# Designs tried in a protein design chat: VH-VL binders against q9h9l3. Part 22

Target 1, 176 residues: q9h9l3
Amino acid sequence: PRKMVAIDCEMVGTGPKGHVSSLARCSIVNYNGDVLYDEYILPPCHIVDYRTRWSGIRKQHMVNATPFKIARGQILKILTGKIVVGHAIHNDFKALQYFHPKSLTRDTSHIPPLNRKADCPENATMSLKHLTKKLLNRDIQVGKSGHSSVEDAQATMELYKLVEVEWEEHLARNPP

## First folded at step 1 (VH-VL)

Design N2a (framework fv_nivolumab)
Fold by ESMFold2-Fast, scan of step 1:
Formats: sequence, C-alpha cells, structure tokens
Structure N2a (fold): chain C 176 residues (1-176), chain A 121 residues (1-121), chain B 107 residues (1-107)
Amino acid sequence: as target 1 above (176 residues)
Amino acid sequence: QVQLVESGGGVVQPGRSLRLDCKASGFTFSDYGMHWVRQAPGKGLEWVAVIWYDGSNEYYADSVKGRFTISRDNSKNTLFLQMNSLRAEDTAVYYCARGEYDYSSGYYDYWGQGTLVTVSS
Amino acid sequence: EIVLTQSPATLSLSPGERATLSCRASQSVSDYLAWYQQKPGQAPRLLIYDASNRATGIPARFSGSGSGTDFTLTISSLEPEDFAVYYCQQYSDWPLTFGQGTKVEIK
C-alpha cells in the first residue's frame, strides 16, 4: 500500500465581488491523525471577503502567513506520491492549482460504501459534518467562528478508514 | 448570462501563425480554468490546451506542444491561443470552453460558438 | 491515454422511441465522465456530468448511468430536437479525451 494523508483547506474570497476561492489555510494529517502541516497562507491577490464564518480566517492570520508560492511547494512535497484523502477534494486541489493523480485520490464525498454505512443514498454528496455525526458520533464544525481544517482533515481520515479495505479492493478491480 | 465568443479564425498557409481570441462575459472569468478544444471537419472533438485561473500554469496536447501557446488577460476577460508553425492537420473549428471540477481536468459547462481555422496551400 | 469507444456509431430511430448510447473506457474513469450533444454547425452542449448528474436546463428524458469503464446515456423518448451527435468525455486522467461520437438520426 502507498502512504496516505488527509487534507483540508480553507479558502477566502478574492477577485470581483470576492467570488474567486483562494487558498488561505491548509492542514494535512497522516494516517493516525497527527498533523504534518498546518499553515495560514497568503493569497497572491487582494482578499475581498475573508468568509470568516466558514473559513475562520481573519486579517491577523495574514500578517505572517506563508506566501502562496512557497506554501504550495511545501504542500506538494507532502502530497506527491501519496494517497490523498479529502472531502469534496476537488475544491482543495483547485485552490492549490494542483493536479493529483485520480488513482491516488480518495474523496469521502464520492464513496458509495461510506454513504451506505451512514444510511444515505449511495450516490448522494453528503456533508463531512453529517457523515462524521452518523458514523463517528462526533460533532464537528461547531459554532460560528469558522471551521478547523485540522479537525476536518482528522475526521476525513477516520471516515475513510471505515471503508478503506473494501474501497481499495474495489479500486484495484476498477482503477480510476 | 454566460457567453464565450471566439474570433481570429481564417485561412492561413502552412508554416505561418494565427492568434485566436475568446471574449468571456456573464461570470467571474478569473475563477475558471479555460480550455481550447478543436474539431477537424467531419471528425470528433480533441482537447488542445488548458490555462489555470490566474495564468500561472498551462498544459498542451502532445500534437500542439511547442507550437501553440495559451494565455489569458483576466483584466479583459479574454483567452488567447497563439498558433505557430501551422500544419494541414491543425485545420479545425476551435472552441473556447469553460472548465468545471478542477483546474487541471474537468468537464465543460459552457462553450463558445467556435472559429474555423483552415491551413492550406 | 485513456481511449473512449462509443457504440453504435449510428443509431437510426423514430421520434418517441428510446435511445441507448454506450461509452466504454480503456481503463477505469470512476465517475469522471460527461456527455455532450452536438447539432450541425453548433458547439457541443453539456448534458450529463459525473456520469449521472443532469446539467442545468437539460430535460428529464436525458439520463446517464454507469461507473468504471461502462457508461450509458439514455433518452427515454426521442423528440425531434434530439437527433444529433453525442460525445462522451473523461476527466479522470490527463490528457482529457473524448469518444468518437454516436450519431442519432431519423429512421
């Protein structure tokens, strides 16, 4: 098996009316949930909307944040060659401006056996909060101060571990 | 209303160059990876190139690599394809397309009308 | 590269009939597959993405199914405006590729 990590990113709004999602924080955990990376990241463009209720990002976090180009290099060194687990992970990869091979990508929002265990329709896209509550009996993303990307990455890894054997066997028979 | 409008197509001799433009409107252009897709007369669709939302990265089909350059100007909501060293096999309708899903791959939710490039002697 | 093979090449049917179009991938594309409709002289139009999700504004008679290597586009009851060429496309791996197309024509 390849080494496996889980990722969760927070984005802020840049561009016209703050509609562009730009990377502002990234957390990466290993298979056991230990933090490998957790940094605030300075977008190359002017931040129009911090989206603080969701992202937890404030102006103070940007003062000593790692510039995007440098952070991206650090993050890619961690992700390259590993199985990367995320929830709606296409959003994270888009924010990173990064292509990770589909064969090494695991998206917990698109794993039918995981939905089945949660008594949800197999092809529905369920939120991380919902799956974590149903399957791990844990409340995440609590309150109005923004999400913890570390907490979200840890929950995502734990969810994947519930179906890992079954899903890896499926992927071996049906390579992405 | 989302619109993509291509221009710059025409008849050109082998070995020469041509530039295609694609003007975008009705959405935040700088949010999206943009693609060029071509279709030779009577043939199917072939992916040509992609450029990321901020212009920082671009990728090309092997058939055009080294000859074509994709670029964008986000301040003008415009996508470009500079085509150099044109060959007869480059004859096609060229479509500008907006990429969905992620920056390096995706499906196309909006397409331009296409612009015909004919490479002939 | 991932090769997508569509069958049949041509499907001759009458309005009101059901159309079933196949797309097979040379290796698994999971559910990273889209379907497009193209009419003569027009740009392609997105019908289905992620194998089974209908794009905005697409009539309910269009549906997509399948995963891995075998995919199907179904038109439950053909309308006159549905006679066109249909393409599948994968976005699972680089480079992005399309099938060769299936032409749905009037009998």
Scores: ipSAE 0.005, ipTM 0.486, lowest interface PAE 14.1, mean pLDDT 87

Design N2b (framework fv_nivolumab)
Fold by ESMFold2-Fast, scan of step 1:
Structure N2b (fold): chain C 176 residues (1-176), chain A 120 residues (1-120), chain B 107 residues (1-107)
Amino acid sequence: as target 1 above (176 residues)
Amino acid sequence: QVQLVESGGGVVQPGRSLRLDCKASGFTFSDYGMHWVRQAPGKGLEWVAVIWYDGSNEYYADSVKGRFTISRDNSKNTLFLQMNSLRAEDTAVYYCARDYGDYEYAFDIWGQGTLVTVSS
Amino acid sequence: EIVLTQSPATLSLSPGERATLSCRASQSVSDYLAWYQQKPGQAPRLLIYDASNRATGIPARFSGSGSGTDFTLTISSLEPEDFAVYYCQQYSDWPLTFGQGTKVEIK
């Protein structure tokens, strides 16, 4: 087993008019897609906009949610020292207020061989939904009730595994 | 069993203040976001304000922003609307309404309404 | 703000007839649209939420359809108690907004 995990976070709107993105759910899966962490997270600031159509988060999820400070500690213990895979992962790290080493970060939205396999321009940022449909023949983020961060993390890991050998070899020759 | 009852409506002169109360019963008040919706005589419905289940966040229609304040007391199962600097165009029946628990911002429970008339 | 336009303003029909009410949004509201019935002197009653889901206790003759900008409320066969004013409401964005209403009246 490799020391590799995939992460996906859901954010809600806080601050004036809900324009600030605050962490409200985090899912982490291992190399095989098994769930290591999946918790609703209570932001330290008051929630103005649940963004339910995208986040899948509703008011009832906040009742027993883990406070941000505690959740952050739990999440960082899982991520530390591991290769972390995500899609547009800078948004997840921003929400976590965390800086993961670039050398241990893999962003499936910025891997040219993955876009190439999907018959997409190498420098374009393709959505997770599009890449998953093209390369895994699987529909994710289906329906009106928001995204499943578990489903997204699992799809992200599977997408990375399609280019893992090629991309790790590239990174060994061209360290970040 | 589940009900909302408004009170505090009446006739008030322009520029004055009025406070509306909405008493909830038959459900766990602290689990729901609450709204005020108004209806001018012979006209349609207009959303006024919302307050989150724990009282932490509020949002207002532009027409009332800076003049109206929504608040709640979960220990008393009561929602409030403090209306300042009242104008003739604020004349309406005011309804309190409960957020739908599973789907935000549709209103499944409404009060009977209380009439506010702003006139000299 | 998102503007909802209902048509027609008035429907004059007889009991037993089908009523079809339209609601058009100025921009996409996805399926975050509700329908209400209001009778004179009463508070509104929720009929439909998420464009097509019937609220608890609402008779099967009421149905909602549509997504994005174009929505329809259908009453398959009007009962005497169905003659009322109907409002659509979006909850896709703040502020929440209602249509101007469609009055369903006896011919």
Scores: ipSAE 0.006, ipTM 0.497, lowest interface PAE 14.2, mean pLDDT 88

Design N2c (framework fv_nivolumab)
Fold by ESMFold2-Fast, scan of step 1:
Structure N2c (fold): chain C 176 residues (1-176), chain A 121 residues (1-121), chain B 107 residues (1-107)
Amino acid sequence: as target 1 above (176 residues)
Amino acid sequence: QVQLVESGGGVVQPGRSLRLDCKASGFTFSDYGMHWVRQAPGKGLEWVAVIWYDGSNEYYADSVKGRFTISRDNSKNTLFLQMNSLRAEDTAVYYCARDQYYYDSSGFDYWGQGTLVTVSS
Amino acid sequence: EIVLTQSPATLSLSPGERATLSCRASQSVSDYLAWYQQKPGQAPRLLIYDASNRATGIPARFSGSGSGTDFTLTISSLEPEDFAVYYCQQYSDWPLTFGQGTKVEIK
């Protein structure tokens, strides 16, 4: 069997009026929820908007942050050849400027059995916070200091484990 | 029925500019990343550029970076390649190609028929 | 950039024979490897993606295998329409790159 990891990234605003989302933190956990990677990442462009209320990122986190090019190389070495679990994971791959094979990608925002367990429409895109509360009885993304990408990655892995057997069987019969 | 149709190719002098279009039909264009791939006469395939499904990001081969610009208009189902400062080595058939998925997987499941660009003096 | 080396450059075979085409990467691309077929005057056609998954409509005689740096495309029994040029392509890292191609020609 292939190894599995979960990822969650935080983005800051760069470019005109802070409209571009640039990677500023990445957390990766293994199947058991242990942290494999968690670093603040320095975007190559000037940060216009830290988006601190959501990202949890502040100016001081950038002082010793890993430059984007180096962080990207480290992250891709961890992701290569593994099943990667995320929530709305296309945003994370976009920020990483990375292609990960669809056959090895698991997006908990687009898994019909997971929505079904949460009493949500199968075709709806539910937030990580909502699914985690409904299925794990846990509150995440609480307070005013921003989200924890470690907490989000751990919750995402736990959510996927609830449907793993069912979904892997589905994918084996219906390859991407 | 998925179709990609390139246009805009022709003969042009070195240092000049040319714009290629790729008209998509038969699928939701805004859901897919799009690529340009070229092939010089009698040679192999060379990847040129990509633009993501929503136009928010682009990447280029080093050989064209700073000279070529990829863009798209999702309301018109059209992909573009603006080619500036053309060189003899840019002579090739240019294909547009659809990524299997918007950006997390790359294998080009549909290609246009190609349009020939000849840069000669 | 990741360099893909295909071998042999030319493979001369007869219909009914087995064709084995190799693609080697300068560094690991995991399973992020596709194979294409191209006939003269035509656009390439996707055969295999993610190293071993057959694309829609591709006959069972085509199969892909390998991971990391060593990949193989196999055509179990050549049909007349299979004589073409075959390219491998990696999508593990930017820029995307293709191998130089293997020409499968009639003996």
Scores: ipSAE 0.006, ipTM 0.484, lowest interface PAE 13.8, mean pLDDT 87

Design N2d (framework fv_nivolumab)
Fold by ESMFold2-Fast, scan of step 1:
Structure N2d (fold): chain C 176 residues (1-176), chain A 119 residues (1-119), chain B 107 residues (1-107)
Amino acid sequence: as target 1 above (176 residues)
Amino acid sequence: QVQLVESGGGVVQPGRSLRLDCKASGFTFSDYGMHWVRQAPGKGLEWVAVIWYDGSNEYYADSVKGRFTISRDNSKNTLFLQMNSLRAEDTAVYYCARDSGYDYEFDYWGQGTLVTVSS
Amino acid sequence: EIVLTQSPATLSLSPGERATLSCRASQSVSDYLAWYQQKPGQAPRLLIYDASNRATGIPARFSGSGSGTDFTLTISSLEPEDFAVYYCQQYSDWPLTFGQGTKVEIK
């Protein structure tokens, strides 16, 4: 079958007032949850707000971080031609300044059967933490030292696997 | 050079409303999240509310939820706290505080303004 | 909400002595913990952030340590100006919360 990966990115605030979300870490895992990529990434613009509580990014992580243009090339090489799973994944693609084909994109924040299994309204956008607790009985994003993008990518892949057969059939009948 | 100056405190009767202002100077106000922290006479510090640097998000302590509204005007470098349905328990010195921009620790505080709710 | 418990409530010490102040959290706050000093009639002053980082202009005699649920503020040798109330604050989760304070007073 077509190769599938899951991605999760951490962003920091750049630009005027820290309004711009710039990529500062990216983790990619394969179907089994093995890490394919996990690097701190140096934004090309000055970091105004590390957003450390959520991102886990601190000044020290930037010292040996991979420059954005190099990291982007590495990441896109991994994503191209694969089914990419993420949670609210449009934010990750925006930070990567990348367009991934809609037909190869799976967003666990917009899969009605997944919400249904969690006894949540089908149209609601549920957090990754909530869905993971409800469906996998696992606590993620614990300890508030920022999120682990590896942990988040792994949880996202496991959530998708719960509805994979049903959702792939739906997409085959209703192509984006 | 960073200064935060609160105003609007005073004596009010229970059930009434009061608005506090905090005027910021010496830094780019619109780059920082702003908070209100209060301290009842002889008591400890109690966090009241936060507003994001761009005004896009707010959080409140449960004790003030539904009664207090935090807002900001970045063009005027001013933070506001609208206090409705005041209670005796709201009596406190109200401090305006700036978070550090990295996280929610407070690197600068105003001098405080006293609000006394008394019947 | 996350409850911060400071101990002791009061430390009675002499200038030159070492002060050790405790702050315990009801659940893990990782290293998202700050310490403040407050003198009568004044606003609080940031001393330590991220559990162990000294804020700008804070003397080296102040140090913070700990992670998770158990934190310590140490003043290696008390100066006369250090007699004040000290508060810990967590910024790991909403609502933001403070400890009840430890008063460091002259013996």
Scores: ipSAE 0.006, ipTM 0.475, lowest interface PAE 15.0, mean pLDDT 88

Design N2e (framework fv_nivolumab)
Fold by ESMFold2-Fast, scan of step 1:
Structure N2e (fold): chain C 176 residues (1-176), chain A 123 residues (1-123), chain B 107 residues (1-107)
Amino acid sequence: as target 1 above (176 residues)
Amino acid sequence: QVQLVESGGGVVQPGRSLRLDCKASGFTFSDYGMHWVRQAPGKGLEWVAVIWYDGSNEYYADSVKGRFTISRDNSKNTLFLQMNSLRAEDTAVYYCARVEYSYGYDYYYMDVWGQGTLVTVSS
Amino acid sequence: EIVLTQSPATLSLSPGERATLSCRASQSVSDYLAWYQQKPGQAPRLLIYDASNRATGIPARFSGSGSGTDFTLTISSLEPEDFAVYYCQQYSDWPLTFGQGTKVEIK
């Protein structure tokens, strides 16, 4: 099987005015879209803003949630040595306090051929929701109940698969 | 046909309290976050506070934090601003405004505004 | 807090002329920037959101551009009703902040 996974994280607001983004859920799927990891994660800091409309996280999800340090260890074991696909994935890595090698990172918000397929400017940063609707004819992140990080990770993997051959060829010629 | 109407403004002495109401009509009020924005006479716009669609979270400008409380009653389509310990510098027209909700996201710009209600804090 | 600086403070122009208004942020706001028009005695009206998207009902002569820290509102050919005060607003971080305004006036 391919040594490739897709990740999507949900963050809650911590710190002054809740403007610090802290990891509160992480979902990881394999190449076929099967769930490898999906846990609520307890930030080490007081949660000021659950950002529920986007994150889907509520206070009850924090009961028995995995502490950040333990969750981070579990997640990194899955990511290490694999090609990791994400959308605006720098935000996920920042929340994990983790550096993943650039050569093994695929960011669907920065793949020019993917934007071209969606009839969008090649250098524009398009949302996951927009690309998924244009290219997969599927609505994600619907309503005000919050986003499913599993749904987002699955969509991200499917989007990458549309340009995988072309993009891997590009990366072989232009190593990061 | 979407409309926001503020009320409760008036003249009040420093140190006293005043409550502003904002009545919404023509849209599903409970689906939208709401702002209060103020404008001192002859001056620019200043953001005051925001409340989430379900009332579960609020943010305030530092100048009003601890003195003002934003709240809402979704069953009455009404937004409130409770203003305590009023100061001369709180003199302004107070607007309520709607947070844009589109494609599952809140966007914290103001797409619909009320006409404003004047609060004058003077001795 | 993020400070927005608008320039010039006042633009004196005639109908039919092009107006170019600047808004500069003290730190990056990405494209989380909106523009509003306000006439005397009236509430502000949303013109542009996400730096470059026209709000519903806003005429094509209004356009927004820029990203990061440098933003421009352009009115390609001023109509009499366009003489007003214009404000930029960022919604990238708390607290939300407005620029001090640019007044577009006749003559």
Scores: ipSAE 0.000, ipTM 0.484, lowest interface PAE 14.9, mean pLDDT 87

Design N2f (framework fv_nivolumab)
Fold by ESMFold2-Fast, scan of step 1:
Structure N2f (fold): chain C 176 residues (1-176), chain A 119 residues (1-119), chain B 107 residues (1-107)
Amino acid sequence: as target 1 above (176 residues)
Amino acid sequence: QVQLVESGGGVVQPGRSLRLDCKASGFTFSDYGMHWVRQAPGKGLEWVAVIWYDGSNEYYADSVKGRFTISRDNSKNTLFLQMNSLRAEDTAVYYCAKDLYSESYFDYWGQGTLVTVSS
Amino acid sequence: EIVLTQSPATLSLSPGERATLSCRASQSVSDYLAWYQQKPGQAPRLLIYDASNRATGIPARFSGSGSGTDFTLTISSLEPEDFAVYYCQQYSDWPLTFGQGTKVEIK
């Protein structure tokens, strides 16, 4: 059975001068790229910086957005026991205030075979946009209106699928 | 002109049920979260419940959880509060309130409807 | 739940005087705080949101300040129509909570 999902979160700035990253949207897709979850999430702290250029989030998207504690419960129910794929996924888990087991985590920003396929140094951290263009010949995160977390989660799953067989065999022989 | 009109209040005996309605006009009802807030005679304001713009989520104060159900019909611009297992301490004026700008503060309130729970 | 404590319970003043009302939260609510005015037999009316932003149609004599746990509503010069009960409300966390109210009454 397919026990794998991909996640991408958008964060807004809260706290002093908007320097704290608080969860404001989360998208989760299944192995085929179908959306399992996509909700705007209301941070418990005042939003001082929407970071709209990158997050795509505006005040209108926060109207009746799901409160953080409720959204967290819904998201964790989906993630628990599954292999979770993300790009720089530690930022997403930090925003969720959640620890996911390393053995079930796949971070496309730290998979050497994926970088090798993109003609990039194996130990470099490459952006999702760059890897998607190089390996899938697809432009994501275009325009000045912010990113789509659904688009990013779908791209992340497709990138992982390019190295899935090789990387799962590597992990089986070299458990984290 | 935004207007919220509550109805359904009255005198009811403990343990029985009552339903409150709130008819909205003057704004796009389906774009906003709606709340119920109550006020016991001579007392302060107490938040009761919220329902999301699309009806997908609800949240309740602990004092009413399991007894009250908030619902909405966006096609009729109407908010509801179904109150079951009523207690004397539920006696209050019940206000329908509209939230604004992704924040749960209330830019518009209804006139209120009195619910008296007494034997 | 977050408890809001308002002080004083009653403030007795004459028209033209300055009114200063306090609201203290049991834990930080950042600036997620609103103020309402309520007259006898009427629904509450929004005065201030996000601690310091005046709502549409509210006279300039009303101002809000504060952040975190300590908040103040100031009426710079009381008009006859300002004698009412004032409530603060936090929307930082569920459940939403109100203060117990401050009654501003004519001396």
Scores: ipSAE 0.000, ipTM 0.462, lowest interface PAE 16.8, mean pLDDT 87

Design N2g (framework fv_nivolumab)
Fold by ESMFold2-Fast, scan of step 1:
Formats: sequence, structure tokens, C-alpha cells
Structure N2g (fold): chain C 176 residues (1-176), chain A 120 residues (1-120), chain B 107 residues (1-107)
Amino acid sequence: as target 1 above (176 residues)
Amino acid sequence: QVQLVESGGGVVQPGRSLRLDCKASGFTFSDYGMHWVRQAPGKGLEWVAVIWYDGSNEYYADSVKGRFTISRDNSKNTLFLQMNSLRAEDTAVYYCAREYYKSGDYFDYWGQGTLVTVSS
Amino acid sequence: EIVLTQSPATLSLSPGERATLSCRASQSVSDYLAWYQQKPGQAPRLLIYDASNRATGIPARFSGSGSGTDFTLTISSLEPEDFAVYYCQQYSDWPLTFGQGTKVEIK
């Protein structure tokens, strides 16, 4: 049996027009929702747009933030060999410039039984906020001061737990 | 069910204006950046404009910059494209498209499109 | 702007055959590339994102590969409903751009 963690990253805009999404915060929680990692991360490129209403990141968070290359090393040591749960997790892996094995990846934005429980079409992509409200009766990502990646990672783990038995059985019978 | 429904297309003379609407349902509209993409008859896809999830930023293709204005009303789940100084080369089917969650600039859902014909 | 060139312009094949479609970028787009399918009179449908990830509900016969400037969409065994126009799109830089399309038609 593998250890399981959930991850959520916050990105800021770098590059021309702030178009590129660069990692600026990462939170990782264990199966019970305890925080294993939560750091602000300094992108290697100039930040054009903090995307604060979404990311919650401001200039002061970049003071003493962990440089990207160091943070990446720390994060990958936590993720390696574990089942990693996330929501639209390919965006987090892209920001980390990291490949995680598909067999050990669980994306709550692409689990048909989870949408089914939420009375949503199985092939629709539902936001974390919507699934959490529908299935856990909790409001996350509220207000204008930005999201908490800890809160998002915790919600993502709880959502996965609702379908864990069914989905692990499906994956055993239908390997990626 | 995620739905995007465009309206406002039609036949219009060169130099005139037209406004397109895109009504969204089935998702939290304010969490997503929204785009307009067009397709001229018998041609390929051309990206037109983007507006960020909170309306704080917009960007335009050079071909429409200064003539078109993208806007949104998150309280009404509606995206707009105000098209001014229309030209024959603006003739196209205009699609409303939702960018992927967490600012991916590819499109997981599209409306069915609305035809704009600019002719005399 | 980043120019995407698709080849061939037209691919004439029979059901059951393998289709291989190419998309080449004028400069590196890393893996910020998506593929869409469009049938006459319909909106495009997302098939592949981040160069190689299948969108939800897309059959396993569709696969994407490549990185940097050279990308491929493969349909391992064509079904009747797969005859359509296919577009690649980059989202590495502004403006967002599409290839000119490859039409997969019945031989």
C-alpha cells in the first residue's frame, strides 16, 4: 500500500503580459489533512502579475520566499513514490516542471464517480469550489483576498476519500 | 451541465457596430477566464480576445485591437464582445470559449457559435 | 507571434487505418499545446492538452506526443466519427495561435 498526499499550488503571472503561470506557493497535506509542506516560492523570472484575487499572493510574501529550484527539490522528495491527489493537478505538475507517474496520480477534476455523486455530468470539468460545496457542504475560496492552498489541498483530499474505494477498484481493473 | 450560448450575430454593413453576448451556466463563471475565437467561412480558427476571471485584464489579437472590446458581468454570468468599425474580413462564426481551470489557456468548452456577416 | 504549421493539409484514409497528424511551431512552446477536433457546422472539441494528456471523455485511440517545436496527434484506428478537421493550438505566448488545420477525410 502506498502513502497518499494531496497538493495544491498557487501561481503568479510571469513573462509577456503575465501570461506564464509560475509557481509561487505550494501546500501538501497527508491523508488526514495535516500539513506536510507550505511555503511561498520565488519564481526565477520577474513577477508581472500577482493574480492576488485568486492566488492570495502579494509582494511581501516574496520576501524570504524559497527560491524555485530549492523548493522544487523539497517538494519532489515529498511526492516521490506516493499517490498524489490534486484538482486539475497537471497545472501543478507543469508549474513544478515535474513528471509524476500516471498510475500514482489522482485528479479530482477527472474522476467520473465524483461528478456523479455531485449530480454533474460525468465528463464535465467541475471546479474544486463547486465540488466541495456540493459534496462536503463547505465554502472554500471565499472573498477577494485570494485562495488558501492549504484549504484547497485539504478539500481535495476529502473529496478523493468520498470515491477512494470505488476509484481504486476501477484503476486496478483498468490500469492507465 | 456546462453550457455557453452565444447571441447577437447577424448581417451588418461595413463600418457599423454589433454586440455579441455569451451566457454561461453550469459552473462558477467568476472562476474562469473567457475567450472569443472566430472562424471565417472555409478558414481555420483565429483567437480574438481574452478577459481574465475577475475582469481585471484583457488582451486582443492585433487584427481587432482598438475596434473590439471584451467585457464580462460576473453577476449575470455573461461575456460580451463589442465590435466597432466592422470590416468584411471580420465575417466569421464567433465562438465563446472557456479556458481550462487554473488559467490554462486552452479551451475545454465552446459555445455553438454565432455568425457575423459584414457585407453591403 | 508563434506560427503553427500543420501537415498534411489533407489526409485521405479508410476506417480502421492509423492517422498521424503533425504540428510544428516556429519557436519552442514547451508542452503548451492542445489539439481540437471540428466537424462541419459544429464547435471545436478539446482532444489533447499539455501535448499528451487526453481530455475527459476522449477515447484511448487518440494520443498526443512531442515537445518544443514538433508535435504529433495519432488516431490508432479511425472510426467513422473521426473524419473531421483537426487543429493544434499553442498557449505558450500571446497571441494564442492555431495551426491551419488538417482535414481527415474518407478515401
Scores: ipSAE 0.000, ipTM 0.475, lowest interface PAE 13.3, mean pLDDT 87

Design N2h (framework fv_nivolumab)
Fold by ESMFold2-Fast, scan of step 1:
Structure N2h (fold): chain C 176 residues (1-176), chain A 120 residues (1-120), chain B 107 residues (1-107)
Amino acid sequence: as target 1 above (176 residues)
Amino acid sequence: QVQLVESGGGVVQPGRSLRLDCKASGFTFSDYGMHWVRQAPGKGLEWVAVIWYDGSNEYYADSVKGRFTISRDNSKNTLFLQMNSLRAEDTAVYYCARDLGIYDSSGDYWGQGTLVTVSS
Amino acid sequence: EIVLTQSPATLSLSPGERATLSCRASQSVSDYLAWYQQKPGQAPRLLIYDASNRATGIPARFSGSGSGTDFTLTISSLEPEDFAVYYCQQYSDWPLTFGQGTKVEIK
């Protein structure tokens, strides 16, 4: 059986006009919510915009941060061959410069049964914060760092567990 | 020099619409998130909305959600606030403000404000 | 939403005196707190960001301190141009919120 992990990444703006989203933190948790990885990551390009109000990243977090190339290797060793759960996960994979097989990817922002349980339209894209409050009665993205990517990854895994049986059966009948 | 100039304010009847513009100059507009903040006469500051540097994300105060829309045109260095279904409680000076951007080390800058009066 | 409470509502002081203004948050905002100055008929001006960093062009007499829920703005020796209303603002969580303001007025 394949192991399952959940991931949440924080990105900062790099490149021309800060338009490129570059990895600056990554948290990975296992099925039970135990932390497998949580590091601040130093982008190879100069940071133009910390996007602090959204990412929670500040200059202080870049001191002793793991260089991107090293962090990427560590992260990919954890993800390879596993079912990876995330919210709007394509953005995380893009920041990692990584392709994860679609058959092993679960995106909680695009699971119709999850929206249905939250009394939201099946085709709406709902935020992680909204779904977590509605379905788990828990407020996330609170605390000293602004955004806790560990907390976000844990919430994402818990959300997926609510629909896991139904969604895995759906995917078995309708492979991507 | 960094400049933000608001326009579009005026007197409007309840239930009607108004659009505010904010013209930016003296910095790379597309590098910064932008905010609208309002202040009712004799009262304190109230945050209204924000838009990301590339227009990909927006957030609104609950008091204006569903009625106001923030948008931007980076090619014209202009921020917009479309205000629909206006209420007397929306009467305020509206400021646009540049978010802290590049390394959060540069100053936050505000426009002079434009007065919106909602009355009948 | 995070509520910011400023105290005192009014400080009556003379030029040359030290001003100490407090801002308390209903929950932790870490160091995601800014201070603004506003004079009558003018837009607010950023003084301090990230709890303790002075904005560009702000005189050294202004300093910020604190973290979590308790924050202080200090003006070491008031100049005539410093008599104004001061607001704290948190940007730790949505919606962004401001304190109600502290007026620093001439005694």
Scores: ipSAE 0.006, ipTM 0.459, lowest interface PAE 15.4, mean pLDDT 86

